# VH-VL binders against Ribosome maturation factor RimP (rimP), part 1

Scores and structures below are computed, not measured.

Target 1, 164 residues: Ribosome maturation factor RimP (rimP), of Thermodesulfovibrio yellowstonii (b5yjx5)
Amino acid sequence: MNIKELKDKITDYANIVGEQEGVEIVNVEIYPGGKGLTLRIFIDKEGGVTIKDCENFSRAIEAILDVEDPIKSSYTLEVSSPGIDRPLKNKKDFLRNIGRDVKITTKEKIADNTFFIGKIVDVGDDWVRIEIQETKIKGSKKKGKTELLFIPFNKIIKAQVYLG
Unless a header shows other numbers, all headers, positions and changes below count from the first letter of the chain; antibody chains aren't numbered by Kabat.
F, E and O stand for the ipSAE by ESMFold2-Fast, ESMFold2 and OpenDDE, each averaged over both directions (binder to target, target to binder). V2 = 0.75 x the mean of E and O + 0.25 x the DockQ between their complexes.
Where letters were taken out, [cut] stands.
The coordinates of atoms that the task and the answers printed are left out; those that the model quotes come from them. Centres of patches stay.

## First folded at step 1 (VH-VL)

Design A10 (framework fv_tislelizumab; at its last look DockQ between E and O 0.07; V2 from the best seeds 0.00; counts 0 for: pae E 13.0 > 2, placed apart)
Fold by ESMFold2, look of step 2:
Structure A10 (fold): chain C 164 residues (1-164), chain A 123 residues (1-123), chain B 107 residues (1-107)
Amino acid sequence: as target 1 above (164 residues)
Amino acid sequence: QVQLQESGPGLVKPSETLSLTCTVSGGSISSYYVHWIRQPPGKGLEWIGVIYYSGRTNYNPSLKSRVTISKDTSKNQVSLKLSSVTAADTAVYYCARGTYVYKGSDYTYFDYWGQGTTVTVSS
Amino acid sequence: DIVMTQSPDSLAVSLGERATINCKSSQSISSYVAWYQQKPGQPPKLLINAASSLQSGVPDRFSGSGYGTDFTLTISSLQAEDVAVYYCQQSYSTPLTFGQGTKLEIK
């Protein structure tokens, strides 16, 4: 079967698993890589997709691929959210990602840190408000509590969607 | 809610082909695994085979040479054919939906069953 | 093929008492066992999946346990409507196989 037919078949399997796992399928890509073909499946859900969502989806679709055996060669499966590596640069970028986890690096310390991982809660004209559970940078770790932090856009060096 | 209903002739002559149809409503056969399972009178359950949503089949080795399972997605139907029947094939025949379970379709249990249809092989 | 062996083949239990049905697999199947109840003239009804996960709408007097090769279905307080034949099923690999059944009656 040709690549288009294979992509269509993989997409059908992915949609079945997506309904079961509570995620939607954004895109399926098939290209050469590593030890053969690479299947890359982009998933999303309301509120954002996590690494655990990707792990659960991967396990479920691998089970179907084992049974249906549509790929005769070896392959690598990658499951990702759309735009995982895309930088967030402007208000509209942050607005589209409300409810998703982001990682933000700032040029100045905010609450004694310059690196943050948190969920986008709200977006203003010149700031983003994120909800932080824990940090990977030296500083306070608030177990069982969330902290809401305002980060001015003019302090942001880099921001991108983060899977946690 | 998914519903399954078996239909077909209740009497089949020896050496002929048993032919049954499972009609599915409340869900698409393109999304789930439909299995056939039979139960001889007063006896236990025997798995016959499965058709996957892609159309690929897997049959019980004990019956594989005589069994064909197929589907018609436009009618949302799954068919069972069992050739060269004998009295040993007399049973209640069920179609059932196999629920998806982590790590493959082989990890399957049956959450929806048809009512069953009795097939007697006799002349 | 994985053989599922139930014990006992038949049991009688007084109303309100505990009923225990055992199922052994011929090889390790982790927790991949389902339990069914079947009443005369009816299809099997799923009670338990994954050894211990109770299906929606099944009374909580039903429970399942086990891992590996030894599995148990328990009815903590037998009711009249629980009279049936019970089957275990390995959901681990094809061909899917069932135990021979356990007939449960009221003493």
Scores: ipSAE 0.005, ipTM 0.502, lowest interface PAE 13.0, mean pLDDT 82
Fold by OpenDDE, look of step 2:
Structure A10 (fold): chain C 164 residues (1-164), chain A 123 residues (1-123), chain B 107 residues (1-107)
Amino acid sequence: as target 1 above (164 residues)
Amino acid sequence: QVQLQESGPGLVKPSETLSLTCTVSGGSISSYYVHWIRQPPGKGLEWIGVIYYSGRTNYNPSLKSRVTISKDTSKNQVSLKLSSVTAADTAVYYCARGTYVYKGSDYTYFDYWGQGTTVTVSS
Amino acid sequence: DIVMTQSPDSLAVSLGERATINCKSSQSISSYVAWYQQKPGQPPKLLINAASSLQSGVPDRFSGSGYGTDFTLTISSLQAEDVAVYYCQQSYSTPLTFGQGTKLEIK
């Protein structure tokens, strides 16, 4: 079995476990590492993935791997969150990041701008609402005007979590 | 709270097999990665090996030929066997729970340890 | 195997002063480093994971930094209870390996 075939099998197993555990499979990576292969499975869910989620998933997937035994050599299993740099592409992605700051680039001007940094406050079927804080003028105690911006998904070119 | 406790004979003769048991309480071993780590007197720490959820094991290559780790889920115990022992195998032996931090990558660390059990290899 | 080398082997620091322990890996290991404190007759205690993440219940005077090959454990203000041997550990690849340890004493 080549790596590609193995990846496909692992992905299938991961999807089964994902459905059972209530997590989304973001990506599966297989690469040579250490003594054998490293299997890295990225999972996510609305509200964020907890350590417990990862542990449960890891246990479940290992159980399948133990039974199916698709890998003849030693391997290391890693179950991880997708990382903070994961692009936000769909409703689920935005829902997972409600309450976080995001940077969004749009293909057309919205409120005279194409680049936005703001906190996700609401998500619809085909839109995200972000709260934009106007830059605090240095020295002014005045709470910068917060603006709520409605951005349709189809107008978004790129979106990702912003750490500031 | 998860607790681990090592047990076994404190004295083993050269060429014999060292056998230890790690009893886990406050949680199921089927949910944990259980590692064995040893520490010779006055020296540092050496990782022996691990048993995963599935029962799969991974051993330190330096000890692989002599080490066997297994588990009994019914007793909630993990076992370590080290064959053909010599004086160099004299150490405090720990079992520890391995866990992970997930920040885009998996980081393994040991958050719970047993108190350790001293094993002396002597004729 | 990845070799973890700590420096210094022993360190004496006055109470209230900063203590710094270094750990160098034989290859780049990103942030796959944990730090442990071990007191006599006790098992190691986890302090820091993922190079810089403070373990729950550990005082905030402890901190970890580093990426790649050079890592540092810092105690901002040494306390009497901090006397111990400290170990770094890599989890980048198996076999998992530890530094040789640093004995921290009060000056």
Scores: ipSAE 0.016, ipTM 0.572, lowest interface PAE 7.4, mean pLDDT 87
Fold by ESMFold2-Fast, scan of step 1:
Structure A10 (fold): chain C 164 residues (1-164), chain A 123 residues (1-123), chain B 107 residues (1-107)
Amino acid sequence: as target 1 above (164 residues)
Amino acid sequence: QVQLQESGPGLVKPSETLSLTCTVSGGSISSYYVHWIRQPPGKGLEWIGVIYYSGRTNYNPSLKSRVTISKDTSKNQVSLKLSSVTAADTAVYYCARGTYVYKGSDYTYFDYWGQGTTVTVSS
Amino acid sequence: DIVMTQSPDSLAVSLGERATINCKSSQSISSYVAWYQQKPGQPPKLLINAASSLQSGVPDRFSGSGYGTDFTLTISSLQAEDVAVYYCQQSYSTPLTFGQGTKLEIK
């Protein structure tokens, strides 16, 4: 039960529910963070989605997850329209966005930079940990690598969800 | 920081088509929902419709036969067209960003609004 | 359509006193209610979402409560800058609908 295999199973279940409920599956995100896993399913439909559509989809997917039981640890399920571009201002905001890509600007350099794009992996009382991926430099033969970065809240000027 | 700004002709004659533009900065219109809401003088707010990041639309049934919302991603603009206008369409027109989240602890609605553009329907 | 009904239409409260505005939906909408403040010549400003979640940057004298069909916006100690029209809004289903507004004035 690796994360890629789990994501594929959840995506299959989501597509079944999407067909039943008349919604399209835009994306499925699964991230470890805090306590357990966070599952985010982004849906859309002709004419647009509403809170009621997200509620109906959530109930149906939860029924399948209860029967199939693919996740043995605790998890949080979120269903939403994609493209939420909200500023993150406090610990609660970061906690709500564990597993999402964010862009963060800091008051002073951390690891020689003041701007970061990465996934929120974990959130503490006065810090956030993000997973950033450095790409190889154009013309370089070295590969990029994934780096975990620790950012204290008191050093953050601005943070928001990164939508691509 | 996302900002929205409406623009339009200000004055429209009865029976003509009203055309308004919402210009977005600080974010891509391909990444969120844009709504149109109007407010007649001295009255409350009326939701007109929405265009989703995908380009799909949903309109208030009371206006559906006269309303078209579209977007131009290259200009980062959303447009509203309202046909066959009458004096009842006189209002301040706003564009606003909206989101929908279920089972998250943040139920975001209209978190950013344009300043509004005044439309008067008169001969 | 879901109808949102606010009460009262107009409310006068003395500075430093508690102001309470009510909003009732024609059907259950769980907690999917937002509250907005609108001052003359300005667009509405989001105060509260999900019935009770205070928007970042909004003073903590503002609070919301309710579930199902009955919702309340409370200002615990009225300040001069709070004079405005307040609107509730449901996002449970389309068409999205607003209450008719409550005008809050200083007594």
Scores: ipSAE 0.017, ipTM 0.564, lowest interface PAE 5.8, mean pLDDT 83
ESMFold2 (binder alone), look of step 2: mean pLDDT 90; pTM 0.934

Design A11 (framework fv_zigakibart)
Fold by ESMFold2-Fast, scan of step 1:
Structure A11 (fold): chain C 164 residues (1-164), chain A 121 residues (1-121), chain B 107 residues (1-107)
Amino acid sequence: as target 1 above (164 residues)
Amino acid sequence: QVQLVQSGAEVKKPGASVKVSCKASGYTFTSYYMHWVRQAPGQGLEWMGYINPSGGSTKYNEKFKGKATMTSDTSASTAYMELSSLRSDDTAVYYCARDYRYSYGWAFDIWGQGTTVTVSS
Amino acid sequence: DIVMTQSPSTLSASVGDRVTITCKASQSISSWVAWYQQKPGKAPKLLISKASSLESGVPSRFSGSGSGTEFTLTISSLQPDDFATYFCQQYNSYPLTFGQGTKLEIK
């Protein structure tokens, strides 16, 4: 089917999932890419969406797409909220994302690592504190210990919200 | 308080069809996928498929395509599983079980009590 | 399809014993395995999800472990009402598949 018909159909599926998940469908974008179609669904909710909200919404939509099979070619599905994937550049950005998972790359090792994935729990004038699950180096069993890590802003090369 | 209650036992002749119901209560019916699982006498568990009551979409185990049909009635909070062209090897207990739609848990935390379907001449 | 193989198929034990049931997947399923207990004439009951997460209301003597292709269910001190058939189930990919079951019986 044409792109407009597909967009309308995807939007209908998205609205069904949105009502059940408690999120608003902000926009649906469909465009051809190098490897087929890209479907991008923007969701939002009062208080902001979490990475888990996006993942849950993505799974539910993929289940519908898998069964209904409206796309006859390959496609990529992206679920996001306006701003959820934006880079974190300054204190204000980190403050706005307290409670969200982020990925951070540092200029030098902190606690023996230069790459971190964790939840922002607190933000100071020149530092951020994240809560990480027992890293991620092998040997971690099921419920590893959580660890609090302080990262000075001046050590950060790159930081962004972590969707998956 | 959360329950899945299935219809009663059925005895059918070969070639007939049977429709099993599974009534949900105590939770939001459309927030969970409803799966169907079969267990032949003295045997293990076999997954048949699921229905998403929110949109009516279904996923079948290839073995049951064209044999089983899953439907749901959101106003009655009831899921259905129909078997067509019954054979003796369809004799089994049929279970419904729920799976939380929005969670990575995806395990069957609540099951119906089972419906025995016997196919005999 | 992912084949789930349980061992042993039958296990004889006494009250107070520590028992372990193993489940092997024909390919990696990460941690997406659940364990169920089934008593004769009853529906299965969820014991453990995500390989090691104990379901609410299930006694702490039950525990699960493993990842990838090998998983275990352990009962640390067997009670009389634990004599039942146990099934593992993968939910990593469709079709969902169960192990053949392990019957735990009185020695």
Scores: ipSAE 0.000, ipTM 0.466, lowest interface PAE 17.5, mean pLDDT 82

Design A12 (framework fv_zigakibart)
Fold by ESMFold2-Fast, scan of step 1:
Structure A12 (fold): chain C 164 residues (1-164), chain A 125 residues (1-125), chain B 107 residues (1-107)
Amino acid sequence: as target 1 above (164 residues)
Amino acid sequence: QVQLVQSGAEVKKPGASVKVSCKASGYTFTGYYMHWVRQAPGQGLEWMGYINPNSGGTKYNEKFKGKATMTSDTSASTAYMELSSLRSDDTAVYYCARESTYVYKSGDYSYFDYWGQGTTVTVSS
Amino acid sequence: DIVMTQSPSTLSASVGDRVTITCKASQSISSYVAWYQQKPGKAPKLLISAASSLQSGVPSRFSGSGSGTEFTLTISSLQPDDFATYFCQQSYSTPYTFGQGTKLEIK
């Protein structure tokens, strides 16, 4: 099975467990390399995830992996809460963070820049709109001037919550 | 917004004890391990140990066993590190730091995403 | 204990330069290394975890690479704000250990 198929399967299993355990699946990552794979599942819940939540989730998903046996090589399972390096990958991620500052790197220049910091003000099917104070995008000292930028998802290389 | 705010600088005599506090805000305190790291003047970083605020469980670097005591107060969202029988070579900046990845089953992997501002402890006669 | 050795201990560079700092572990630690930046009088700041994962708020000019026993932190185009001391940390097992630090100086 290729990595994309495996990731899709693991994500499906994770969502099932998430419903049962009362946690949301933030992201699923698979790191191929060496003699095995690393499966990293980020979970979240209102009020914050605890060690017990990670343990319960890990045990439940491991039970599914034992039965379904989708990984034929050795692997390492990591279950953790979202860190400060929380990636925004899809419409749901951006919708969930409306009102928060994010940092976005794009493939092409938009308004003469490829790096943006701004507040998510709206999200569409394949785009995000952020409110940027000009000093954050260009390093200019035009305080008080605010821009609304439209960024298509297909132009985004990387997007993450900006914590200051 | 995650913040770790530590207590102020301390000057102690050899043989005394010092207790440093680290007040956490902006996240669920019991959801993350809290580590302590020290740095002697002009030197590198030295890991001392961690506490699990949810259980009170601790793990110490062998070098600090019997010398450092880590505790926490969940109602106050505050972690503490007490260092006893102070010597001049305990002079250092002491940091609390939050574990960035809370990992289960895969091992003891840990790195530190948020740090307190540091507490300077000076031990002199 | 796992020993982390950084090179060089001091590095002089100019704004715009490409800077590389190396960290070697005394045994294989897979990809479990983190990099920190520390400015005088300040706490360390996490830049990179898991050898190559850039943290939120850290400029893209910082990158990490490596696996096993050899790891590298690269700054692709040095900025004035980057003059600081850099530390690697093995995040593989307790006791966690740090390299001795690399001081990045102007000139």
Scores: ipSAE 0.000, ipTM 0.509, lowest interface PAE 11.4, mean pLDDT 82

Design A13 (framework fv_bexmarilimab)
Fold by ESMFold2-Fast, scan of step 1:
Structure A13 (fold): chain C 164 residues (1-164), chain A 122 residues (1-122), chain B 108 residues (1-108)
Amino acid sequence: as target 1 above (164 residues)
Amino acid sequence: QVTLKESGPTLVKPTQTLTLTCSFSGFSLSTSGVGIGWIRQPPGKALEWLAHIYWDDDKRYNPALKSRLTISKDTSKNQVVLTMTNMDPVDTATYYCAHRRYSYGSWYFDLWGQGTLVTVSS
Amino acid sequence: EIVLTQSPGTLSLSPGERATLSCTASQSVSSSYLHWYQQKPGKAPKLLIYGASSRATGVPSRFSGSGSGTDYTLTISSLQPEDFATYYCQQYGSSPYTFGQGTKLEIK
């Protein structure tokens, strides 16, 4: 099968899954890469795509590909959201990712730490609040309890979506 | 805190069925995105993936062994069970269960049980 | 099935030296699906690197991963005594999910 026909089929499958999972399909890319094909599906969602959204979408697409078997050669499936790996630098970036786990490094200690992994729960004009699982903070957490933390933007060195 | 521990017989005779149980704590297998995999390692050899099960009862098997393997879960007991039929001496290995994690387009095993050595001999 | 070939099979080095371990795939694998595990004798494997280059929680900065397509590398910049172990690469991009045969890092 030619690439155009395959892309159309994959796009149709993706749209079905997207409707069921509550995400929109931004783009579908298919290209040869070494031996076999790479299928890259970009999804998006109001409020930003979470790791769990990508996981659920990926699993559902895999199930359809297993049943329909449209690709006879080897392939690699990638599901991502536009900008998921980009640094979070301002209010708009954090707002887009509310409900998503992020990793943040600060230039000075907050609650005796400079590195945090947690879920964005609220965003202000110049601050973000994250919900931290204690076990995700090195050297400071011992119990697995949750903590709500206030981080001013002007204290952040870098922030990105947490990839696991 | 996630913990996993394998249990089952340490000695199995040829042609018998092996049943291994993975008991875990620190998470629920009813939580979306959670899974448990089984991996084995014969003495002095490489790791070999056997099967995994997802929170929604979706199951995947190594094609080379799938006719012999069954994976199931009991969410109320926090257990995943693997059965392997028609055991042979070449199936002698340490069997591991591992917590399967997804992050941005990627599946990997982030935490492993201690493993249980299963010897197949007469 | 994707075959992962690791080289060298055995690497003999001394503490303080740099170790470079390679993993070559029989066909292209997305870097997102290439992972590295460390295994010490008698112990379960431990996740070191996921997605070719991301260090797992608690893994020292001396461990780094790189690569794309068919060629992947794990580097340990300055070996510590506790680093002498067997290292396995794994691809999780297509079933069956395969591991390399391992590289044994041993004391010279």
Scores: ipSAE 0.000, ipTM 0.481, lowest interface PAE 15.8, mean pLDDT 82

